# Miniprotein binders against GCN5-related N-acetyltransferase 10, chloroplastic (GNAT10), part 20

Target 1, 215 residues: GCN5-related N-acetyltransferase 10, chloroplastic (GNAT10), of Arabidopsis thaliana (Mouse-ear cress) (q9c7g6)
Amino acid sequence: CASTESLTSLTQNNAAEIELKYLVSQHGWDVRRLNRDDEDEIRRVSLVQAEAFHIPLALFDDFFFMFFQAEVLSALLYKLKNSPPDRYACLVAEQTSETETLSSSSVVGVVDVTAQTESSVLRYFPGVEEYLYVSGLAVSKSQRRKKMASTLLKACDVLCYLWGFKLLALRAYEDDAAARNLYSNAGYSVVETDPLWTSTWIGRKRRVLMSKRFS
Key: E = the ipSAE of ESMFold2; O = the ipSAE of OpenDDE; V2 = 0.75 times the mean of E and O plus 0.25 times the DockQ between their complexes.

## First folded at step 19 (miniprotein)

Design d1 (from v5 with R5Q; at its last look DockQ between E and O 0.82; V2 from the best seeds 0.76)
Fold by OpenDDE base, look of step 19:
Structure d1 (fold): chain B 215 residues (1-215), chain A 86 residues (1-86)
Amino acid sequence: as target 1 above (215 residues)
Amino acid sequence: DPEAQALAWEALRLLSEGEFWEALEKLDEAIKINPENAQAYLRYGLVLMMKGRHDEAVRAFERAVEVAPTDPLAKYALEIAKELKE
């Protein structure tokens, strides 16, 4: 009887301990899970994502930015609420404080990691039942150092290991050479490129499915 | 319609991840299933604004106002989108 309670307490304590523990500390960046109970941190994450994905158009109004940010926040809250803690994580990067000064750790980078079973991906990986999908990689414009994005991706590797997954996958735009190079440097390889005929949308960009497999 | 709701949710996910073209495709599918979904038109217009496609965004917001004439967000989005087009 005593052994089952210890395992459940270890899994709950491990979930809470995993949330506060840095998955990676390197290159002056610390990466951890987003605290689900910190509304201010959740809002900060949504802002970082909104700013990162915002294309500065000359005619992009503050209203539409706020509207977009609200939608990003809504999506984040939904993912946090409706996803099991071992099936979804939002990872946040903050600057490693060298000095114990309680400088408010400001989230400056974000990445989403979601457990998925999409057949469109799994068809390339016989014997893999599920994979971690990396999405929503956002780096604050003020902190656009390639090292932060690389550190976020390294934290995805750590999380993949901790959750017992063997495969990471992501999609990048074919024309986004900077993103593709970042992922290649992180150990991702091209699996597939979207067919040319898949979209009726004029101006749609092809995506490249990239993956990193662990032995 | 549960399918239209699922598509609208997937579109929101994709939008939050910066996958705007993929979000538009899911919204197209959602609107096709449920043409009376004001929220789908609002998100559609928003994504079009993010792509600099203001003329098409105005049409999306017009449809949102037609479907939800009492929604202040739809009305305001249409107003601002028209102002930015001129």
Scores: ipSAE 0.786, ipTM 0.938, lowest interface PAE 0.6, mean pLDDT 87
Fold by ESMFold2, look of step 19:
Parts: sequence; structure tokens; C-alpha cells
Structure d1 (fold): chain B 215 residues (1-215), chain A 86 residues (1-86)
Amino acid sequence: as target 1 above (215 residues)
Amino acid sequence: DPEAQALAWEALRLLSEGEFWEALEKLDEAIKINPENAQAYLRYGLVLMMKGRHDEAVRAFERAVEVAPTDPLAKYALEIAKELKE
């Protein structure tokens, strides 16, 4: 397992374009960037993303899940094609014992990291011009889901440092105590809750903006 | 139309990230700009299905069929949604 300090040393001694195979290796999980040239991996990642949000209803037709997955895949492809490599990454998690196997079937967790300049976030951070937004944290069922998720979040920290950002941001549902605890343990703090006046839907769950700042 | 394209992308991104209510807001705005966009109605119906609002989803898929009567995705989505709302 490489510490954050070890990775920092490697980047200081190498060209800025060097690609590290694993950004973080800890707790039995290896995290790396999605391989843009591996079509099977891209499709597997979109499935992991879609499965995280699928409604488990007995009467829900698999057609709507496939429709949803196709939309998720479209969004992933768009981001991969239209984003500079230091402004977007899809991070994937694999079990450490699978380091020699790079097939799409080995991916069991994902998270997106995107450089953003949205005023809905920046209004709370005077002097900050852009930040990295963490979204789409999705992990397959595992006895070690919390450790997989925390390793993915640590990899977001590494990218934040490597890309020269000082601020990470994300949103979690206000009533999702497990997610908020996960992010709090990863060093995120609540900045603000979505105001009620911005919601027009009955039953809409409020979200909290959380951030992690690096000195 | 650049504004409609930006709204469509924002809606797709939000949908893919599980921000379903926010996606619906962007789709509402996109539909107001272009009420003939079948894809916007299809995505609207899809999100409503994900939220268990089957009656509202059927109405969105009906609108998709009205604006794109030859679109087999719209027709099939409507038929399945009608079967599931009960």
C-alpha cells in the first residue's frame, strides 16, 4: 500500500504526465482510473453505476433498468470523450489480489471526480475559483463496503493533490446518516443544506453540501 | 439551440448521478423551451418510474408518443409503464 506522502514524492520526481497504475492501495482495495480504451470496462462501470440507483421493485420491468443503464452509459461516454484528463476521472476499485487481472468484470466500485466552477458551491468559499466535485460513489455489495468506499474517497484526495486543487465537494441526502458518517470520517464537513425554497417537488429529499479543504 | 442542449446535458448528468429531483427540474425547463423533444419526455418518465410515480410517468410517456409517434422506444415505454402502474 502506498501512503499519500509516498505518492507525492513519486509525482515530484517524475514528469507531470506519468500515469500511476494504482492511486491508492489499502484495506484490500486497489483504486485506479477507468481505462478509456477498454470498451468492456466502460460498460461494466456503467452497470455498477446504474445498479447503485436501481429501485428494487418486484414489478419493475427490466426494460426500465436497461433504459436507465443506457442513459448512464451515455453520460459516462460523454464525460470520457469531452473532458481533459486532469479535469475528470472515473475511479474504479478492484480487490488487491486481482492486480494482474484488468478485465471489466473485476471492477466492484466506482466514483466520479470532476473539476467544477458552480456558483452553488463557490458562494461558500470566497477566493476559490474551482474545486473537484465527487459524485456517483457506487459500490457493489460487499462485507467491506465501507472500506472500499473509504479507499475510493482517499483516491479522490490523491487526485485533488495531483491536479492542484485545494477543495473537494460532494452532496449527500440529509437523511442518509450512513453516507454522511462515511464522508465525515473521510474528512468532509457539512457546509449547507439545500434550502426548502429551491424545491418544487412534494417528497423531495434535501441534500447537504459537504466539503474537504486541503492546506 | 444551445440553451436546450445545455439543459439536456445537465439533466442527463444529474440523472446518471442519482440526482433525480434536480434532473426533473432541468427536464421541465428543457420541455418548456422545446415541447417537441421526445427524448426529454422519455427521460422525465424514466425518472418518475425510478421514483415510483407511475401515474405521472405514464403521462410523460404519452406525451413522448404524441410528439414522436413513430418512436418505438416511446411506444414500448408507455405500454410497459401502463402495465406496471397497477
Scores: ipSAE 0.690, ipTM 0.910, lowest interface PAE 0.9, mean pLDDT 81
ESMFold2 (binder alone), look of step 19: mean pLDDT 77; pTM 0.704

Design d2 (from v5 with R5Q V47I; at its last look DockQ between E and O 0.76; V2 from the best seeds 0.75)
Fold by OpenDDE base, look of step 19:
Structure d2 (fold): chain B 215 residues (1-215), chain A 86 residues (1-86)
Amino acid sequence: as target 1 above (215 residues)
Amino acid sequence: DPEAQALAWEALRLLSEGEFWEALEKLDEAIKINPENAQAYLRYGLILMMKGRHDEAVRAFERAVEVAPTDPLAKYALEIAKELKE
């Protein structure tokens, strides 16, 4: 009788081992899950996301940037705390250290992967009950190499396989040709373009739903 | 209101993912349900600042201060937003 304690310790150790295991190592980038117990790494991730989504406006001051970063951190902490480990992952990209020197692993890229059941997406995929939604793709300004973003997306493919999902989906802005090309090159296809909502918001950009299906 | 809280959370998620317009829509819905949600106005103002809409951001922060007159963050956000508008 293997004790229930041994199974729980194996599942916790396996969860911890799974978090530190590289999902992908290619193009000089290693991608793994964010360590939920590393507060400094969580803060670093929030900074990378905040910097990536920050629109450099001449009048955007340090206060509002810090406020935005705090909101990004709050959201990340909430997702990590309240999402099952098999339904949410924050993936982080690090530079592959050629030398065994414990160079401080610097997170330089981030992507979120969330299990979803939105009918607005599922209506296009009969017989699919759930999908992985890819969001929050952030690449550090210092490391804006298309290869890192492609490596992050490849890690989403690996995670999709490991979790037994058949569908990845994401949304890109219609006018963001760079993002759309990145996703297309990663094997995503356009499913739907957001309807021309009479958005009350002047300057709302249309999004394009893109998906990658695995057989 | 649990619905307003759910919308406010979804707005925060969307904001953290860079989906700012979608976050504003969720915040609009949340504010419609609960017009006394200071945090919703703060996030609304923040997104508007990120969009370069300083005049509209000031109005959002003014509303946040009206709802939460003792919140130092609301007051400070309003102050800075006014300074950046001039």
Scores: ipSAE 0.759, ipTM 0.936, lowest interface PAE 0.6, mean pLDDT 87
Fold by ESMFold2, look of step 19:
Formats: structure tokens, sequence, C-alpha cells
Structure d2 (fold): chain B 215 residues (1-215), chain A 86 residues (1-86)
């Protein structure tokens, strides 16, 4: 079976510049960078992001959902416009197919990867000056959500290597066992939990900082 | 005001990444620096609506309308939030 790309081949620096269209292809999912010149893809990505975080609680949800989605789109456009290509990527997942007649296959999963230097993370890693922050992992409703999410996380690993970073970091809510298991299975470990004494909001959930180091 | 603009961007980024409580903290800071920024109140109210905190969201939208009385988004958001409160 030769359907899965080997990470060992990528570590030999055979793709020193990101020349491959797909960073990872596994479990029936292909992951690549968002095409910043494709306005329809950008809007589809913002919808996937907005749907992942929206909770419909009110009779007129359409207005507030559209308001939220417009804000998500604004943030995405800002990041695409203002980030160097080796310091930010929006990664998109699409279903593997035998042939593509159009490059506009539906995007069904996304994750953001951003180079950061925040002291809230770096204080735990002496000698590390920069890390890649994984955020906004959003997968469309699917029976294969776990495999799609793990493939997106593998692509974060590839990008970390290609961009020369040694540390990946992310945050997950403490009470989200599914997310924490997903990240643990992807090689992330808990670094620190938000202190209880800093919460000022009723209903606020605590987060855990998780990280993955590379030699 | 560079500090207020940086806080506004950070709040927007956090909001877009689903880190809603953290976004509220940044918006609180931005409002303290510039209490006349209607957009900050609008985002504050948006997050509160998404969390089901309707009474608090209405108050935030009322401040947005007070600061920007001709802003159609602020007025419309307040209208909808009051109806959903009921």
Amino acid sequence: as target 1 above (215 residues)
Amino acid sequence: DPEAQALAWEALRLLSEGEFWEALEKLDEAIKINPENAQAYLRYGLILMMKGRHDEAVRAFERAVEVAPTDPLAKYALEIAKELKE
C-alpha cells in the first residue's frame, strides 16, 4: 500500500522550498495551503471557520451568524494580506479523489498556523525564540472528522519542519476531552493549565497550553 | 491611537479563532482606552449574544448606539438582540 506519504522523505530536505501542492495526503484527506488568489475559496474557508464556533441560541440567528462570519472573513483577509508566506498559513483539507476536473473541490476542514513570539508560551521553553501556533482547527460535520483533523495536524508538523521551527503550540479547553485526546495522539503534551484565579467571567472555561517539540 | 488599534486587532483575531472570553478581555482593555469606539461595543455584544448572555449583549449594543447613533449596524443589532431577549 503506497497511498500515504512518508514524513521521513520530507525530513531529508528534498522539498526545501514548499513545492508540493499537498503537504499531507492520508486517511482519504488531502491538505494544502489556502489559495490566496481564490476569492470563492477564501469565503468557503471563512464559512467553515464560522460554522465551527457559532452556537445558534436565538430566534434571529441568521443576522448574528452573518455578523460573526463577516468578522471571521475580515480576520482571514487581514492575515493573508499582512503575513509573509513563511510566517502564516491557512491549511485546508479536501477529500481525496481519483481525478479532479476542477480545483474548486469543497473545502471541509481548516487550521491556521502562525509564527508567534508570545512570552505566555516562550517562558516554558528556554532557548526557543519563536514557535508556530496552531489555532482555529475547524472541521465540517462528517463521519470522518477525527481523521480529517489528524491529517490537518500532520500538515502542521510538515510546515513546522519546512519553515525551520522547533516548537508547535496550541491551546485546548480543559474540559474538551475529545480535542485533548486528538492533540495527545498527534504528539502534543500539556505544558500548563490556565490559573483559576484569573477567571472573571461566569461560565468561562479554562484552557491548557499544549506543545510538540522537534529535535 | 496605536494601542487601541492593536487591541482591536487582537480582539478580532481571538474572536475569529473561537477564543471568545479572551476576546472579551481585549475588548474591555480597548474600551478603557477609547470608550467612544462603537466597533468594540458591537464585537462585545456579538460575543455575548453567541454565549447566550442576552441582557449583557443588549447593554453593549445600547452603548454602541449611544456612541454612534447613525450607525445602522449598531441600531439593527440592538433591535434584534432586544427581540431575542424576549
Scores: ipSAE 0.735, ipTM 0.923, lowest interface PAE 0.7, mean pLDDT 81
ESMFold2 (binder alone), look of step 19: mean pLDDT 78; pTM 0.718

Design d3 (from v5 with R5Q A40V V47I; at its last look DockQ between E and O 0.77; V2 from the best seeds 0.76)
Fold by OpenDDE base, look of step 19:
Structure d3 (fold): chain B 215 residues (1-215), chain A 86 residues (1-86)
Amino acid sequence: as target 1 above (215 residues)
Amino acid sequence: DPEAQALAWEALRLLSEGEFWEALEKLDEAIKINPENAQVYLRYGLILMMKGRHDEAVRAFERAVEVAPTDPLAKYALEIAKELKE
């Protein structure tokens, strides 16, 4: 009778081992789960996201950047704390170290993966109960290589397989041809374009729902 | 209000993912439910600053200060937003 304690310790150790295990190693990039217990890594991830989503405006003050970064960090911490480990992952990309030298592999890319059950997406996929939503794709400005983003997306495929999901979904801005091409090259197809919402906001961009289904 | 809090949280999630327009929509909905939440106006102003809408950001931060006159973040955000508008 293997004790229930050994299974729980194996599941916790497996969860910790799974967090540090590379999901993908390709094109000089290693992608793994964010270590939830590494505060410095969490801060680094929030910085990478904040820098990636920051629109460089001539009048953008350092204060507002720091404020934005703090909000990104707050959101990340909340997701890590309140989401089950099998329903949320922050994936991080780092450069594959050729040399055994413990050069502090700096996180240079991020993507969020969240299990979702939104009817607005599921209505297009009869017989699918849940899907993985890919969001928050951030690539460091210093490392803006299409290969890194593609590697992050490939890690989402691996995670989808490991968690037993059959569907990945994401949203891209309709006018973001670069993002749409990246996702198309990763095997995503357009499902729907957001309706022309009469947004009171002048300059609202439509989003395109894109998906990748696994057989 | 739990619904307003849920919307404010969803807005924060969307903001953290770079979905700024969608975040603003959630914040608008949150304001309709609870117009006395300073944090909603702060996030609203922040997003507007990131979008280069400084005039609208100032209005959002003014509302944040009205709702929370003792919040130093609201006051400072308003001050900086005014300076960047001039």
Scores: ipSAE 0.723, ipTM 0.927, lowest interface PAE 0.6, mean pLDDT 86
Fold by ESMFold2, look of step 19:
Structure d3 (fold): chain B 215 residues (1-215), chain A 86 residues (1-86)
Amino acid sequence: as target 1 above (215 residues)
Amino acid sequence: DPEAQALAWEALRLLSEGEFWEALEKLDEAIKINPENAQVYLRYGLILMMKGRHDEAVRAFERAVEVAPTDPLAKYALEIAKELKE
């Protein structure tokens, strides 16, 4: 139990601690916040993201990968600069070692967590005013990719608790069974599938909104 | 235009997270409001190239060059896209 001022101090210390310490350590993976003052780490994270989401081309892929990574880096820098530290986090995963110190060169997985108030989600949750949105889950090729991803998702749960939110939300493509199984095993449930008329682009895949609620 | 700027930012965020179709929708809306932003056309063309939509990417890169004729990224991207056009 704590006084009002003690709770305020613990909240401030927890936010600072989250920026510098591991939120979750399990299955050989440590998850922490990206260090926004570490330029090399920011560049490494953008590379992990670009490698995960890039669709390789048969020819001239070097050029288009560079182009794409530059855009990914720009987006990351924008989020870090324009987001309050208790409403956005870029979470990074690195391999556990008994003697290993923090190193930006060991980052192999990433996920973004952002406080949002979008009506496209809130319409399904009467009485909820804000939620944490999970996006950009990117894991490097590794024999333990699913365990790394699940550890990142558990860190999202921890952050949800630490920031006082009761709802996590994310979207996955309807036909991506592996991703949907990963999220359902992490406790997410399908809320709604995008309507067929959401895009005029031929070949666009529908997404499902998934959520995880805490008491 | 603040509305077009917000759409362009949302598109960049979606693109960076691999949500390419959603990014294209935001870019379409940004173009309707402000058709003179070369970066919007460059991102449009980049996504279309990755999706194998070479003819459509050429049109986007042509527009980027038209808006920013001295931009070396736009010029090189257009040249490559034309070679890959089917």
Scores: ipSAE 0.792, ipTM 0.934, lowest interface PAE 0.6, mean pLDDT 84
ESMFold2 (binder alone), look of step 19: mean pLDDT 78; pTM 0.702

Design d4 (from v5 with R5Q V47I A60E E83L; at its last look DockQ between E and O 0.81; V2 from the best seeds 0.76)
Fold by OpenDDE base, look of step 19:
Structure d4 (fold): chain B 215 residues (1-215), chain A 86 residues (1-86)
Amino acid sequence: as target 1 above (215 residues)
Amino acid sequence: DPEAQALAWEALRLLSEGEFWEALEKLDEAIKINPENAQAYLRYGLILMMKGRHDEAVREFERAVEVAPTDPLAKYALEIAKLLKE
């Protein structure tokens, strides 16, 4: 009589990483977690992020772009290696293939989601101990469609639910009306704007803390 | 210095998220704690290059070369930054 107890323990431990192959499939975009064991995908993500954050300067050398990409890759690898799987995710957007042909799924959008406990954010949310911070939202220049970014943000909502968090937070530049409108349309509201005096750096832009709370 | 290393790591995180000004603040703090951190100067210079502040980037790469005179990356970064300044 093999005891029924042994089968229940195996099902609970294997039930954890049903990596939902896709967190969201909307608007012709599929969003999933980055496969941390896929080096080529990790490199592709770092490129998409580097290209998205790269300010086109007339005198920006390819060397410095490559150097920046290498630093982005280093940061991504460190986050993937040193963060618990339930406290950090890199989410990637792919085009929904209508054909079963495994066309090489090209990562075309990225967002980072990190569990945080920063008092500077939590002070606005009594009874919240931790939140998910959304950062690193990058969309490939070839695929700059508002729908992809909205789908990535929707995947953050799904992940927030799956991990049991009640709060998403992000920072946007005050002068970036396009980003602010994107986040507002995604259900984020302004919590705080950086004080004018906080920056000693000439050309530093003020940021706006935005949040989305789930009941 | 573990504190300077933590700040330099946080700066790298912020850099990867496009938070360049916040990364510079963390690097400034890291350099104040450990002025012999070549990597901090390299990242600082890189961010300044990304901001089009080539003159200031050259100064940071010069500091990186002073701290790490055998680092080929520091030397090459300084060379290219000088060429882009002219």
Scores: ipSAE 0.719, ipTM 0.920, lowest interface PAE 0.7, mean pLDDT 86
Fold by ESMFold2, look of step 19:
Structure d4 (fold): chain B 215 residues (1-215), chain A 86 residues (1-86)
Amino acid sequence: as target 1 above (215 residues)
Amino acid sequence: DPEAQALAWEALRLLSEGEFWEALEKLDEAIKINPENAQAYLRYGLILMMKGRHDEAVREFERAVEVAPTDPLAKYALEIAKLLKE
């Protein structure tokens, strides 16, 4: 992490260059913003997202994966094209390189951070006008995916500070103990559980709103 | 319709983040407001296929074909879904 003075100066001179700098480097993971001018990176990110959330089929999975990835890419492109750069970020994680040679890093983790003003959240925080919503946490299968996820969440904290927000919010399934422990360890606290009557689908689980406040 | 458009985009966001049940809920609302949106039926069917609900997916892909009879994605998705339910 660079000093605040240095990052502020570089941001004013070259916003695109700052966008590519690492927000957090911990536990062998580097986290930065997706480079929206790099079409190959955008496609790689959509692949990471699709691989993380796709539910494989026994037959014809190639077609449905391609279909799903096209929708994931469409959503990503929409957000990149229609969001101000200080109100949306796709954060990407890659393995820390220890060599200066012609090595190449691949994106293996992603999380979205979006400025929101939804009353379903704000009603629990009097005086707060907007917050950053964390969603779409997607990490590739690896031996260190929990550490990758925690590093991505730490980068959300950094972005929250850089953008001047005081509240981070997310939702996790109530019965997903692993996710809830991950978020709790990252400093999130439970705010409210979805009411039983909000689910209209058999098998849908209730979600928990969790938040992290900054003083 | 601005309301239907907003619901459709929220559904796409939820779908892309793996929040499939929440996406289906938004798609249901969007379809009630605009039943001529082939993309909504396609996304609905896609989610149902991944959740293993093949019979229901066929019905949604049939609706997509009815609304957009020349859409090759809708036609192919329907044919595959019919094969998989059997």
Scores: ipSAE 0.769, ipTM 0.933, lowest interface PAE 0.7, mean pLDDT 83
ESMFold2 (binder alone), look of step 19: mean pLDDT 77; pTM 0.686

Design d5 (from v5 with R5Q V47I H54Y; at its last look DockQ between E and O 0.66; V2 from the best seeds 0.65)
Fold by ESMFold2, look of step 19:
Structure d5 (fold): chain B 215 residues (1-215), chain A 86 residues (1-86)
Amino acid sequence: as target 1 above (215 residues)
Amino acid sequence: DPEAQALAWEALRLLSEGEFWEALEKLDEAIKINPENAQAYLRYGLILMMKGRYDEAVRAFERAVEVAPTDPLAKYALEIAKELKE
């Protein structure tokens, strides 16, 4: 039995570091900020992102996946290098473990949170000068994907509070009912929806803006 | 050109988050401003390959090879895109 060992460890520094590290721990998932000094973790995160968004090809998929992952990694590195620490966070989810590992292979979920001032959002919120934009929610093929995603979204709430923002915003494809239900259950509401009479080209999807406001 | 740089970054961000049609729109704008950017054509072709639009991907990769004729990534991507097209 080791139900309190992480908090009762023989080193006070380790217990304090663990508690301060995690923004949210629930449903067997720990969510924290990506360690930008951990090159293996950065590469693992880019793999999780690429696996979530890649559209597989019937042939030569290994090449195009590698090509796509390299681009995903480039985007991640750019954000980490060029964003102030209170205006961007890459949040990572890993399975709660009694034993810490040296490998970053335990990261299985990711979401980006970025402070933004885009008029495409702000035009719907008079008096709001900036908001936190949630994007790139990527959950690997874990059997508990819905619980992991909801824990990541709760961590976005915590970060919103810690950074002093009053508005979270995100976009989801209109036809992605699972994602829209997930966000609705997390407290997001639809702000803008394309009119139902609008035609869509084959393969193109409409997006909905969703938001969550804090008093 | 700051406008072209902003569009290129927006396209890369959108691509990395799986917002492929939006990324293509930004790439179209970036290419109009700077038609000599091989990376923009490569990203354009990559998205089109993933969307199964092989004819259009071949054209994008042909432009990438024309702009950067010694780039092995552009040449290999073009070669296999032509094979997948038939």
Scores: ipSAE 0.792, ipTM 0.937, lowest interface PAE 0.6, mean pLDDT 83
Fold by OpenDDE base, look of step 19:
Structure d5 (fold): chain B 215 residues (1-215), chain A 86 residues (1-86)
Amino acid sequence: as target 1 above (215 residues)
Amino acid sequence: DPEAQALAWEALRLLSEGEFWEALEKLDEAIKINPENAQAYLRYGLILMMKGRYDEAVRAFERAVEVAPTDPLAKYALEIAKELKE
């Protein structure tokens, strides 16, 4: 009689081991879940996100970059703390080490995956109760290879399958042709264009809802 | 105000995901509900700085300083934004 305790410890250890397991290994990139207990990795992720979303303005002060990075870190920590493990994942990409040398695998790409039930999305998908929302796709400037972003998106597919979801969704800016092409190549299709948001201050930006459905 | 706090948090989430325009929308809503939210003005100004909108950023940070006159971050942000505007 193998005790029920050994199965629960195996499931908890398996959950921790599952978190560090590569979801995808392709094109020289390994993608796994962020280790929630690794503060240095969390800081690295926040840096990668901050750098990726930072518009290189010639006059952008280091202070504001640090401030932005701190906000990104705060948001990441909050998501990690307050989201169930089966409803949120931060996925990180690192270079596949050919050599067994423990070269400190540096996180160079990030994507967030969140389980959502937003009616604004679900209205287009009768019979779907929930979907995975892909956001926060960040690729380090030093490693801006289309292959890494594609690998991150492929890891979202794997996670979608593992969690039993049938739908991935994301939003892209209409004017971001590069992002839209990346998502299209990853198998996403346009569902709807968000209404033109007219802020008097911000101008007209429109997002496009894109989705990938699995049968 | 719990609603304003929820909006401010959603704005932070959106900001961390690079959805800056949507973050500003949420911050606008939060500020409308609670005009005394210094953090909302700071985040608003930060996003505007990232967009190269220094004039509007100055206005946002001025409001942050008005709401939180003892916050050194608000004061410093305003000073830098003014320097970059000139």
Scores: ipSAE 0.505, ipTM 0.841, lowest interface PAE 1.1, mean pLDDT 85
ESMFold2 (binder alone), look of step 19: mean pLDDT 79; pTM 0.725

Design d6 (from a2 with V47I; at its last look DockQ between E and O 0.66; V2 from the best seeds 0.71)
Fold by ESMFold2, look of step 19:
Structure d6 (fold): chain B 215 residues (1-215), chain A 86 residues (1-86)
Amino acid sequence: as target 1 above (215 residues)
Amino acid sequence: DPEAQALAWKALRLLSEGEFWEALEKLDEAIKINPENAQAYLRYGLILMMKGRHDEAVRAFERAVEVAPTDPLAKYALEIAKELKE
């Protein structure tokens, strides 16, 4: 029978293998971490991030879209350079393929996961000192894209386990029913309906803090 | 100024996450602390362009040119923003 060390080694190797390749594969979507050493992938991921916020009136001019994409790339590079590997990840989703090698050109979805300690979140969770913040996820009405987003969120759960966190948090616009339903189906619950500050009354759309606890 | 730099990074992070309104708040705070930061004005103007506030964006880009008159990005952004205003 295998020793405790043998079973522990196998379990640890499987978890590490998931981090180095696909963290989650389901519904025709493969999710993995962005490769820090692949400059072409980093640039293509920044484009996917920038395209998720396409605003036709504001971004019809090629110059300002390129400017925005450059800023998104700058932020991504900063996070990759300045974050320990267990405190930040950019997760990428691509379609499962039997006949094609992996390529950054096949990436169709992304999400960021960042370790944070903001008091605006932690005050609702006594005894929690850190959480993982989920951001940059594009949510669509299409069923295919909903399954992609759900798979990305499952990969966030895997990172939460692997990095030893007990809390995932994110924010969604209160009036975005598609996003709120997606997060609720992924196990997130509303924490704060209205912020303590009244800034939403100055013409800003309100946001909802949502969280998922593990234990 | 380290405080202004921290605010500028928070603004860049918020911008990259699509939190445009919140990014403007941090940029405004950073500009109040250090009004000579051309990059902060450029980011402020970029976000205003994305929200369709072209007049305000032009003013932000004008301030970027004032604090960095040799910066080709600031000059070009101002030129394009003025064209889109019309």
Scores: ipSAE 0.714, ipTM 0.920, lowest interface PAE 0.7, mean pLDDT 81
Fold by OpenDDE base, look of step 19:
Structure d6 (fold): chain B 215 residues (1-215), chain A 86 residues (1-86)
Amino acid sequence: as target 1 above (215 residues)
Amino acid sequence: DPEAQALAWKALRLLSEGEFWEALEKLDEAIKINPENAQAYLRYGLILMMKGRHDEAVRAFERAVEVAPTDPLAKYALEIAKELKE
């Protein structure tokens, strides 16, 4: 009788081992899950996301940036705390250290992967009950290499396989040709373009739903 | 209101994912349900600042201060937003 304690310790150790295991190592980038117990890494991730989504406006001051970063951090902490480990992952990209020197692993790219059941997506995929939604793709300004973003997306493929999902989905802005090309090159296809909602918001950009299906 | 809270959480998620327009829509929905949600106005103003809509951001922060007159963050956000508008 293997004790229930041994199974729980194996599942916790396996969860911890899974978090530190690289999902992908390619193009000089290693991608793994965010360590949930590393507060400094969580803060670093929130900074990378905040910097990536920050629109450089001449009048955007340090206060509002810090406020935005705090909101990003709050959201990340909430997702990590309240999402099952098999239904949410924050993936982080690090530079592959050629030298065994414990150079401080600097997170330079981030992507979120969330299991979803939204009917607005599932209506296009009869017989699919759930999908992985890819969001929050952030690449550090210092490391804006298309290769890192492609490596992050490849890690989403690996995670999709490991979790037994058949569908990845994401949304890109219609006018963001760079993002759309990145996703297309990663094997995503356009499913739907957001309807021209009479958005009460002047300057609302249309989004394109893109998906990658695995057989 | 649990519905307003769910919308506010969804808005925070969307904000953290860079989906700012969708976040504003969810915040607008949340505010319609609960007009006394200071946090919703703060996030609304923040997103508007990020979009360069300083005039609209000031209005959002004014509303946050009206709802939460003792919140130092609301007051400070309003102050800075006014300074950046001038």
Scores: ipSAE 0.739, ipTM 0.928, lowest interface PAE 0.6, mean pLDDT 86
ESMFold2 (binder alone), look of step 19: mean pLDDT 77; pTM 0.691

